VH-VL binders against Prolyl 3-hydroxylase 1 (P3H1). Designs and how they scored, part 2

Target 1, 115 residues: Prolyl 3-hydroxylase 1 (P3H1), of Gallus gallus (Chicken) (q6jhu8r557to671)
Amino acid sequence: SHLVCRTAIDEKQEGRSDNSHEVHVDNCILNAEALVCVKEPPAYTFRDYSAILYLNGDFEGGAFYFTELDAKTQTAEVQPQCGRAVGFSSGSENPHGVKAVTKGQRCAIALWFTL

## First folded at step 7 (VH-VL; from f5 with light chain R56E)

Design g4
Fold by OpenDDE, look of step 7:
Structure g4 (fold): chain C 115 residues (1-115), chain A 122 residues (1-122), chain B 110 residues (1-110)
Amino acid sequence: as target 1 above (115 residues)
Amino acid sequence: QVQLQQSGPRLVRPSQTLSLTCAISGDSVSSNSAAWSWIRQSPSRGLEWLGRTYYRSKWYNDYAVSVKSRITVNPDTSRNQFTLQLNSVTPEDTALYYCARDYPEYWAFDIWGQGTLVTVSS
Amino acid sequence: QSALTQPASVSGSPGQSITISCTGTSSDVGGYNYVSWYQQHPDKAPKVLLYEVSNEPSGVSSRFSGSKSGNTASLTISGLQAEDQADYHCSSYTSSKTYVFGGGTKLTVL
């Protein structure tokens, strides 16, 4: 498991397009330019499922989102809520990132499972 | 708390082999969540990644092209450390050498040794 | 592989915001979101500030932020403080399963 807390930057909140966590894949090496995710060491190729558990909700922004391999085309988005968990398979089928926190602090636990 | 402690000679003659050791505490050299790298720094070349060793059901090594023919990075599970061997050194290999944990969760170097200045001189 | 390109030096006054660029190729910065930034004070080892372009390790100030566009990654330091005076290095994973560093940037706080 991994605890991740992200605090909003006070400056330039309007029109923000930056991420708190850029698009990646949990069990392979994503090359978005080449549209490939190579499942090889030292990546954690043994990860089969991933989950995120939100520990608080007193913040704004910080949405979790999925993309295509291009790391640009969004396919889904999940809004954070205290106590909410997001689970997904860890492979190249689920590239994902986290949008910027615009107010407050976002804290979540990342979990990974191996079958 | 993870710490890296470096040791080894600080003076090496040309054509000889540079050897350094990095002792790990608070983590395992055979951890499936870490990789172990050597990096050097000089005024002329800045920071330069040299190579790494890591265990993922078996041992792997990756080396920079610039030193691939001369470098060996070996794990020592019995002592929980890893070593750097750089053969046929020249004055160009004079640098401050760091061992570091390459943490694939970050794809970055999150833990560093204290550094060892190695001078290549006759 | 060749080093990533950083400006040799940047400067700013306390309270200002400054940006340091890191330019690579499609084989490193442009291909992967595995760009990291390091702060290095004199006679100290580098310290990781950001990983995967924009993510902060635990204990790192929120004054540091990162972004990437094309083959160029950027580190922004907001609310510049005297203690921020240091060398800053970018790094990227490469398609050759290696890491490459930038040439480093010296930040002076005026």
Scores: ipSAE 0.856, ipTM 0.944, lowest interface PAE 0.5, mean pLDDT 94
Fold by ESMFold2, look of step 8:
Structure g4 (fold): chain C 115 residues (1-115), chain A 122 residues (1-122), chain B 110 residues (1-110)
Amino acid sequence: as target 1 above (115 residues)
Amino acid sequence: QVQLQQSGPRLVRPSQTLSLTCAISGDSVSSNSAAWSWIRQSPSRGLEWLGRTYYRSKWYNDYAVSVKSRITVNPDTSRNQFTLQLNSVTPEDTALYYCARDYPEYWAFDIWGQGTLVTVSS
Amino acid sequence: QSALTQPASVSGSPGQSITISCTGTSSDVGGYNYVSWYQQHPDKAPKVLLYEVSNEPSGVSSRFSGSKSGNTASLTISGLQAEDQADYHCSSYTSSKTYVFGGGTKLTVL
């Protein structure tokens, strides 16, 4: 498990479009240009299921989103709220990222499960 | 607090084997969350990643193409350390050698040893 | 093994912003979001400034920021200070399960 916090940085808040966490897959190494995700060490191949638990919701931006393997075509979005959990399979079916936090600080706990 | 402490010879003759050791405190060489790399630096070539070892149910290695035929990186779980062996060295292998923890969660080198300057000459 | 291309040197005055580029290929910077930046002061080991293109570890000043477009990653240092004078290195994961570094950039604070 990991505590993950992202904050807005004053000198780069205006017009910010960078992601607070770039699109990735939890148990394989994603190459979005080649549309492949290679499930091999040293990636954490033993992760079978993932969950995110949000610790707060008093921020702007920071939405959790899913994509196709291209890391560009958004397929779903989850708005963070204090106590909200998002669960998903850790494999290449669920590439995901976190949009930029534009105000305040986003904090969450990441959890991984092995069958 | 994780710390990496390097040791090994500072002078090696051409054609011999360069051997360096990196001792780990505050973490385990067999951690399933980390990998253990060697990186060198020279004025002419800058930083060069050489290779790594890591444990994921068994031991793995990855090596840079430039040294793949001459390099071995080995763990030592009993002493909680890992070693670099570079065979058939030439003066071109003169460099400042670092060990580093690479963290595949971040794909970056977050902890570095102090560095060991190795000179290859007669 | 392909090196990443960085400018050899860059300079700026205190309070200004500067940007250092790091150009690779689709097999490294272009294909992966695993670009990291390191600051190295004279006679010291490198210290990680950014990982995953733009993420800052604890204890790194918010004056450092990162981005990527195509095969080029960028490190921006805002509000230059004298202690920013150092060498800066980029690194990327590659499709061959290796890492590559740029040639390094010497930043001079005028």
Scores: ipSAE 0.417, ipTM 0.819, lowest interface PAE 2.9, mean pLDDT 87
Fold by ESMFold2, look of step 9:
Formats: sequence, C-alpha cells, structure tokens
Structure g4 (fold): chain C 115 residues (1-115), chain A 122 residues (1-122), chain B 110 residues (1-110)
Amino acid sequence: as target 1 above (115 residues)
Amino acid sequence: QVQLQQSGPRLVRPSQTLSLTCAISGDSVSSNSAAWSWIRQSPSRGLEWLGRTYYRSKWYNDYAVSVKSRITVNPDTSRNQFTLQLNSVTPEDTALYYCARDYPEYWAFDIWGQGTLVTVSS
Amino acid sequence: QSALTQPASVSGSPGQSITISCTGTSSDVGGYNYVSWYQQHPDKAPKVLLYEVSNEPSGVSSRFSGSKSGNTASLTISGLQAEDQADYHCSSYTSSKTYVFGGGTKLTVL
C-alpha cells in the first residue's frame, strides 16, 4: 500500500490548476498519444486490481476520474469522501487520474492486489 | 533509510573496461518495486542515463542506445549491490558517474549515490 | 535518444516566481506523463523535486509545481529563496524504455 497526499496552497501557488495525479494505468506503461498501454516490466504487471481509500474529506477538488486511452476523454468521476473506497481493475481498461486539489490536503491509501 | 554507496577506480585507460559498484543499504537489489540505474554527468552531455537492472520474477536490463553495445549492469544479490561495466572506454567516457534507484511507479530517480568521478586518459 | 531542451539559464529575485521549460517530442514528454525534475546544488547529487509531471514527494516544498502541455513540461518555483539557486534538470521516460534528460538550467537568485 502507499500513502499519497497532495496539498493546495492557493495564494502561494497562484491558483494551482494542474492534476494532483496525471492519468496513468497501474499495470502497464500508457502512451496516450499513441493510444497504447504496454504491459511489460519494469511496470508492475502483476497488479490485477487497484483500490483507493480516502483518509479525509476536508479538502476541495481532487476528484478521481477515469479516461479513455487518450488520457483526455473522461468516462467517469468519483467524488472523494472520508472512508470512501474506489476499486477497479488495474489494466488498460481503466486509465485514471486525480484532479487538482484546490483547497486543503487530500490523503488516500493506494492498494494493489494480485489475483 | 535507503542509501547508495559507490566504489571503484577513478582512473581508467582507453580501451579498458570501466567498472563501478553500488552498494545498497535499507533496500534490496531484488526488490520487485524498484529498479537500479547508472547515470553519468559531464559538461558536454549533462546528465545521461546509461542503463538499469531490475528483478520482476527474473532479471531484466534496459540500456541507452548510445552505449548499448558496450554496457552491462549486473545485480549481486549476495552482496546487495549492482555493478556498471562499460567496455572499450575512450576519453569521451570521462564523467561523474552516479548510481540511482528508480521507482517505476514514479518513473523517477529518488535516491542517488554520492558520485564517482572517472577519468579516462592514457 | 532525443535530448530534452531547457533554457541554459534563468534568473529571478527573492519572492518572485520563475518557470523553467523542458521540451521534448511525442516519444517522451508528449507521449508519457513520466516527467521528473531534479535540483542539483554545486558538488551535490541531484535531488528529485517532482515526478509524474506535477507530484511533489514528501519533504519537498509545495513552492515547486509542474505542468505539461503538448511536448513541453514546465517547472514553476514560487516565492524564490536564496537556497533555490542551483541547477535544474528535467527527465522523461521514452518509448524506447529509456530515460532522457534535459541539458540543465542554471537558476540565479539575484
């Protein structure tokens, strides 16, 4: 598992608008321009399922979202909430990212499973 | 806390093999979450990634095209270290050599060795 | 492997913000979200500042931020401090399963 935190400091960051996590796939190497995800080492090819568990909810922004392989066309979005978990298959069917955190700090635990 | 400690000769003659060792403490060379790279730095080329070794059910290597015919990066699990061998060196191989841990999850080099300046001269 | 292009030098005064660019190709910066930035003080090894374009590792100031548009990644340093004077390097994963680095940028804090 891995603890991940991202913080917004709006006055000093001049209105941060970048994603808190760029779009990627958990078990392959995504090239969004070429529309391929290459499942090969050293990527963690043994990951079959992924989960994100939100540890807090006292922040704004930071939505979890899924995309097509182009890393741009959003297909779904999950609003974070303390204690909410998001589970998904780790492969190329689920490219995902996290939108900018605009207020406060987002913390979550990332988990990976091998089946 | 993870540390990388480099060793090896600082002077190598042209046409010989440059050999460096990177000892790992606080992590394992056979970790299935890490990879182990060599990177060099010179005024003319800046930072240049050379190659890596990593374990994912078996050992793998990736090498930069520029050195692929001359480079070998080998793990040593019994000593918890990895080595760089660069064959047929020339003065253009004079550089400050670093070992580094890369994390494929981050695709970045988060821990670096202290650096070893290697001079290739006759 | 293609080299990434950075400006040779940039400068700024304490308290200002500056931006360093890193331009590659569709085979590296454009195709992958695996761009990282390193700070290097004189006679020291590089230290990672950002990975995955914009993520700060623990223990790195939130004054460092990153973004990418097309084939160009950017590092922004806000609230410049004297200790920010250093060399800055960008790196990207490539379609050849390698890494490439930029030529480096010398930041002078005036």
Scores: ipSAE 0.444, ipTM 0.830, lowest interface PAE 2.8, mean pLDDT 88
Fold by OpenDDE, look of step 8:
Structure g4 (fold): chain C 115 residues (1-115), chain A 122 residues (1-122), chain B 110 residues (1-110)
Amino acid sequence: as target 1 above (115 residues)
Amino acid sequence: QVQLQQSGPRLVRPSQTLSLTCAISGDSVSSNSAAWSWIRQSPSRGLEWLGRTYYRSKWYNDYAVSVKSRITVNPDTSRNQFTLQLNSVTPEDTALYYCARDYPEYWAFDIWGQGTLVTVSS
Amino acid sequence: QSALTQPASVSGSPGQSITISCTGTSSDVGGYNYVSWYQQHPDKAPKVLLYEVSNEPSGVSSRFSGSKSGNTASLTISGLQAEDQADYHCSSYTSSKTYVFGGGTKLTVL
């Protein structure tokens, strides 16, 4: 597990397109250009399920989102909320990222499970 | 707290083998969440990744093409360390050598050794 | 494998924003979101500033931000401070299961 906190950048709030966490896959090596995710070491190929737990809610932005393998086409978005957990399978079916925090500090715990 | 401590000779003659050791504390060389790399730095070539060793049910090694024919990175589980061997050195191998933790969770080098200046000279 | 391309040097005044580019190929920067940036002060080992293009490790100032477009990654330092004077290196995972570094950029704070 990992505790991750992200703080908003004060001087860059308008027209932001950056991410707090760029799109990746938890158990394989994502090549978005080639539209493949290679499940091989040193990636954590043993991960089966992932989860994010939000520890606070006194921030803006920081949405969790899923994409296609191209890391560009968004397929779903989850708004952060204190105490909310997002769970998903760790494979190439769930490329995901985190949008920029626009105000305050976002703290969450990332969890991974192996069956 | 994870720390890397480097050791080895700082002077090597041409055609000989450069050997360095990196002792790990606070983590395991056989960790399934880390990889262990050697990186060197010189004014002429900047930072250069040389190779790594890591354990994922079995041991793996990856090497840079530039040194692949001369390099060996070996783990030592008994001493919780890993080593660098670079054969047939030339003055071009003179550099500041670092061991570092390649942390795949970040796909970056988050822990570095103190560095070892190795000079290749006759 | 050839190094990633960085400008040799950049400069800025305190309070300004500067950007350092890191250009590679589809086999590294363009293929993966596994670009990292490092700050290196004299006689010190490099310190990771950003990983996976834009992620900040714990303890790193929010003044550092990263982005990527095509084969070029960028590091932006906002609110430039004297202590930011250092060498900056980009790195990327490659399709050959290796890492490649940029040539490094010397940042001078005027």
Scores: ipSAE 0.832, ipTM 0.940, lowest interface PAE 0.5, mean pLDDT 94

## First folded at step 9 (VH-VL; from g4 with light chain N55Y)

Design m3
Fold by ESMFold2, look of step 10:
Structure m3 (fold): chain C 115 residues (1-115), chain A 122 residues (1-122), chain B 110 residues (1-110)
Amino acid sequence: as target 1 above (115 residues)
Amino acid sequence: QVQLQQSGPRLVRPSQTLSLTCAISGDSVSSNSAAWSWIRQSPSRGLEWLGRTYYRSKWYNDYAVSVKSRITVNPDTSRNQFTLQLNSVTPEDTALYYCARDYPEYWAFDIWGQGTLVTVSS
Amino acid sequence: QSALTQPASVSGSPGQSITISCTGTSSDVGGYNYVSWYQQHPDKAPKVLLYEVSYEPSGVSSRFSGSKSGNTASLTISGLQAEDQADYHCSSYTSSKTYVFGGGTKLTVL
């Protein structure tokens, strides 16, 4: 498990378009240009399933999103909400990232499971 | 709080083996979430990553192509440390050597040792 | 020598914004979101400023920000301060399962 917090502080964060976490895959090394994800150490190859649990919802931005292997074509987005959980397989089928937090502070717990 | 403390000789003769040690406190060399790297810095080359060791059910190493034939990075779990061994050194190996924690969740070096200036001269 | 290209030096006045570039190839900066930036004051070890192109860890000023377009990553320092005077290094993961660094950039605060 892993506690993740990202804070937007002062007006400099408003309108920010950079991601809070860039697109990645939890159990392999994503090369988005080559459209390949290499599952080998030191990547955390033992992760089979992932989840995040939002601890709060009093912030703006910070949406969790999925992409194709190109790390650009968005396929789904989950709106943050206190107590909402997102579960997904850790492999190359689920590249994902977190959009910028534009107001307030986003806190979530990341969980990984090995089958 | 995690800290890295370096030790080793500061003068090495050409053709000998450069050997440095990095002691870890506040973390384990066998951590399944970290890797342990050596990086050197010289005025002419800047920063150069040399290699790493890490534990993922067994021990692994990755080495920079430029030194792969001469380098060994070894863990020592009983002393909670890791070592650099660079064989057959030349004056071109003169540099400031750092150990660093390589954190593969983010693929970056978040903790660095204090640095050891090693001179290779005859 | 270095695999990533940075300007040798940049300068700016207090309160201004400056940007340092880091140009690689499709096998490093272009292919991976694993670009990091390090600040190094004289006679000190490097200190990480940013991970994953733009991620700012706890304890690093929000004045540092990062971005990437194609094979070029950028570090931007806004609200320039005297203590920002230092060397700045970029790094990237590579398709050969190694890391490469830029040549470094000396920032002078005028």
Scores: ipSAE 0.481, ipTM 0.835, lowest interface PAE 2.5, mean pLDDT 87
Fold by OpenDDE, look of step 9:
Structure m3 (fold): chain C 115 residues (1-115), chain A 122 residues (1-122), chain B 110 residues (1-110)
Amino acid sequence: as target 1 above (115 residues)
Amino acid sequence: QVQLQQSGPRLVRPSQTLSLTCAISGDSVSSNSAAWSWIRQSPSRGLEWLGRTYYRSKWYNDYAVSVKSRITVNPDTSRNQFTLQLNSVTPEDTALYYCARDYPEYWAFDIWGQGTLVTVSS
Amino acid sequence: QSALTQPASVSGSPGQSITISCTGTSSDVGGYNYVSWYQQHPDKAPKVLLYEVSYEPSGVSSRFSGSKSGNTASLTISGLQAEDQADYHCSSYTSSKTYVFGGGTKLTVL
């Protein structure tokens, strides 16, 4: 597991559209340009399920989102909320990223499970 | 708290073998969540990744093309360390050598050794 | 496996925002979101600032941000401070299961 905290930049609050975590896959090596995710070492190929748990809610932005393998086409978005957990299978079916925090500090725990 | 401590000779003669050791504390060389790399730095070449070793049910090695024919990165589980061996060195191999943890969770080098300046000179 | 291309040097005044580019190919920067940035002060080992293009590890100032478009990644430093004067290096994972670094950029705070 990992504790992840991201703080908004006070001077760059307006018009911010960047990500705090670019699109990736948890158990394979994503090549978005080639539209492939190679499940090989040193990637954590043994991961089967992933989860994120939000520890606070006094921030803005920081949405969790899923994409296609192209890492561009968004398929779903989850808004952060204190105590909310997002779970998903760790494979190439769930490329995901995190949008920028625009106010405050976002803290979450990332969890991974192996069957 | 993970730390890397480097050791080895700082002077090597041309055509000889450069050998360095990196001792790991706070983590395991056989960790299934880390990889262990050697990187060097020089004014002429900047930072240059040389190679890595890591364990994922079995041991793997990846090497940079520039040194692939001369390099060996070996783990030592008994001492929880990993080593660099670079054969047939030339003055071009003079550099500040770093060991580092290549953490695939980040796909980046998050922990570095203190560095070892190795000079190749006759 | 050639180095990524960075400007040799950049400069800015305190409080300003500067950007450092890192250009590669489809086999590295363009192919993967596995670009990392490192800050290196004199006589110190590099310190990771950002990984996976834009993710900030704990303990790193929020003044650092990253982005990528095509084969070019960018590091932006906002609210420039004297302590930011250092060398900055980009790195990328490659299709050959290796890493490649940029040539490095010297940042001078005027």
Scores: ipSAE 0.791, ipTM 0.933, lowest interface PAE 0.6, mean pLDDT 93
Fold by OpenDDE, look of step 10:
Structure m3 (fold): chain C 115 residues (1-115), chain A 122 residues (1-122), chain B 110 residues (1-110)
Amino acid sequence: as target 1 above (115 residues)
Amino acid sequence: QVQLQQSGPRLVRPSQTLSLTCAISGDSVSSNSAAWSWIRQSPSRGLEWLGRTYYRSKWYNDYAVSVKSRITVNPDTSRNQFTLQLNSVTPEDTALYYCARDYPEYWAFDIWGQGTLVTVSS
Amino acid sequence: QSALTQPASVSGSPGQSITISCTGTSSDVGGYNYVSWYQQHPDKAPKVLLYEVSYEPSGVSSRFSGSKSGNTASLTISGLQAEDQADYHCSSYTSSKTYVFGGGTKLTVL
């Protein structure tokens, strides 16, 4: 597990298109340009399930979202909330990222499970 | 906390072998969550990744093309360290050498050794 | 693998924002969201600032942000401070299962 905190950049709030965490896959190496995710070392190929647990809610932005392999086409979005957990299978079926935090600080715990 | 401590000769003659050791504390060389890399730095070439070793049910090595024919990165589980061996050195191999943890969770180098200046000179 | 392209030097005054570019190819920066940025002060080892283009490790100032478009990644430092004067290096994972670094950028705070 990992604790991750991201703070909003006050000096750069207008016209923002950046993410706080770019699209990736948890158990393979994503090449979005080639539309492939290679499940090989040193990636954590043994990960089967992933989860994010939000530890606070006094922030804005920071939405969790899923995409296609192209890392651009959004398929779903989850709004952060204190105590909320997002769970998903760790493979190429679930490329995901985190949108920029626009106010405050977002803290979450990332969890991974192996069957 | 994780720390890396480097050791080895700082002067090597041309055509000889450069050898360095990186001792790991606070983590394991056979960790399935880390990889262990060597990186060098020089004014002419900047930072240059050389190679790594890591364990994922078995041992793997990846090397930079520029040094692939001359480099060996080996783990030592008994001493919890890993080594760099660079054969047939030339003055172009003069650099500040770092060992580092290649942490795939970040796909970046999050822990660095103190560095070892190695000079290749006759 | 050839080095990523960075400007040799950039400068700015305290309080300003500056941006450092890092240009590669579709085999590294353009192919993967595995770009990392490092800050290096004199006689110190590099310190990771950002990884996976824009993700910030714990303990790193929020003044540092990252983005990527095509084959070019960018590091932006907002509210420039004297302590930001250092060398900055980009890195990317490659399709050859290796890492490649940029040439480094010297940042001077005027």
Scores: ipSAE 0.763, ipTM 0.928, lowest interface PAE 0.6, mean pLDDT 93
Fold by ESMFold2, look of step 9:
Structure m3 (fold): chain C 115 residues (1-115), chain A 122 residues (1-122), chain B 110 residues (1-110)
Amino acid sequence: as target 1 above (115 residues)
Amino acid sequence: QVQLQQSGPRLVRPSQTLSLTCAISGDSVSSNSAAWSWIRQSPSRGLEWLGRTYYRSKWYNDYAVSVKSRITVNPDTSRNQFTLQLNSVTPEDTALYYCARDYPEYWAFDIWGQGTLVTVSS
Amino acid sequence: QSALTQPASVSGSPGQSITISCTGTSSDVGGYNYVSWYQQHPDKAPKVLLYEVSYEPSGVSSRFSGSKSGNTASLTISGLQAEDQADYHCSSYTSSKTYVFGGGTKLTVL
């Protein structure tokens, strides 16, 4: 389990395009340029399933999103909402990231499961 | 709170073996979530990652190409430590040596030891 | 002769923003989102400022931000303060399961 909070910095954040959490895979080492995800230690290869639990929703930006292995072609997006949970398999089928928080603070708990 | 405390000699003669120890408190050297690295710093080369040890069902090591033929990094679970051995040292191995926790969730060094300045000279 | 290229020095006045670059290759900065930045004051060990390109750990000022484009990562320090005077190092994971560091940048606050 893992508490993660991201806050918009106190300059004007409108127009911000950087990610709050760059695209990655939870149980392998993603190289998005080479389109490979290498599942070997010291990566956490024993993670089989992942979950994110949102602790609040009173912020702007900060959307959770999935991509193809290239880390840039977005395939899905989940809007934050207090109490919303997102569950997914931890492997290379689910590269994911978090978009920039443009106003307020985003907090979530990350969980990983081994089966 | 996790802390890293270094120890070892500060003067080593050329051609001998440099040996340093890093004691871990607040975490385990056999943690499934961490790796344990040695990094050195000199004016001419800046920061250089040397190698690491970590436990994932068994022990692993990764070493930098520049030192791979001379380096060993070993865990000591009974003392909760890890060590650096660098064989056949020359004056070019004179540097400030750090141990650091390598946290693979982030692939970064989030905790550093205090540093040990090692001089290699006759 | 670091594997990653940083400017040797940068300067700025209090209250300004400055940016430090870190240029590598597709085998490190370009291929991975595992770029980290470290601040080092004289006679102190480095301290992590950012990891995963832009993530700021707990206890680090929100004035530090990071990004990357292609093979170049950037650290931006906004609202420059006297205590920001230090050396700054970038690091990246590599395709060879190793880490590389930049040569370091000395920041002078005028």
Scores: ipSAE 0.493, ipTM 0.836, lowest interface PAE 2.4, mean pLDDT 88
Fold by OpenDDE, fold request of step 11:
Structure m3 (fold): chain C 115 residues (1-115), chain A 122 residues (1-122), chain B 110 residues (1-110)
Amino acid sequence: as target 1 above (115 residues)
Amino acid sequence: QVQLQQSGPRLVRPSQTLSLTCAISGDSVSSNSAAWSWIRQSPSRGLEWLGRTYYRSKWYNDYAVSVKSRITVNPDTSRNQFTLQLNSVTPEDTALYYCARDYPEYWAFDIWGQGTLVTVSS
Amino acid sequence: QSALTQPASVSGSPGQSITISCTGTSSDVGGYNYVSWYQQHPDKAPKVLLYEVSYEPSGVSSRFSGSKSGNTASLTISGLQAEDQADYHCSSYTSSKTYVFGGGTKLTVL
């Protein structure tokens, strides 16, 4: 597990397009430009499932989102909520990132499971 | 809590082998979540990643092209440390050498040793 | 391989914002979101500021932010403080399963 906290740079900064965590894949090395995710060491190839658990909700922004392998085409988005858990398979089928936190501090626990 | 402690000679003659050791505390050299790197720094070349060793069911090594023919990074599980060997050194290898934890979770070096200035001089 | 390209030096006054660029190639910065930034004070080891382009580790000031476009990553330091005076280094994972660093940038707080 891993504790992840992100604090907003500017409170309620409008028009932010940056991410607090850029798109990545949990069990392979993502090259979004080449549209490949190489499942090899030192990446954590043993990860099969991933989850994120939100520890607080007194922040704005910080949405969790999935993309295509290009790391640009968004396929889904999950809004953070205290106590909410988001689970997904860890492979290249689920590239994901976290959008900018625009207010407050977002804290979550990242979890990974190996079958 | 994780700390890296470096040791080794600070003076090496040309053509000899530079050898450094990095002792790990608070983590394991055979951790499946870490990699262990050597990095050097000089005024002329800045920071330069040299190589790493890591365990993922078996041991792996990756080396920078610039030193690949001369470098060996070895783990020592018994002492929970890893070493750097750089053969056939020249004055160009004079640098401040760091060991560091390469953490693929972040794809970054989150823990650094204290550094060891190694001077190559006759 | 060649180092990533950073400006040799940047300067700013307290309270200002500055940006440091880090330019690579499609084999490193452009290919991967595995860019990290490090702060290094004199006679100290580098300290990681950002993971994976923009991710801020615990304990790092929120004044540091990162972004990437194409082959160029950027570190922005807002609200400059005297303590920010240091060298800043970028790094990137590469297609060769190695790391490459930038040449470093000396930040002077005026």
Scores: ipSAE 0.872, ipTM 0.946, lowest interface PAE 0.5, mean pLDDT 94

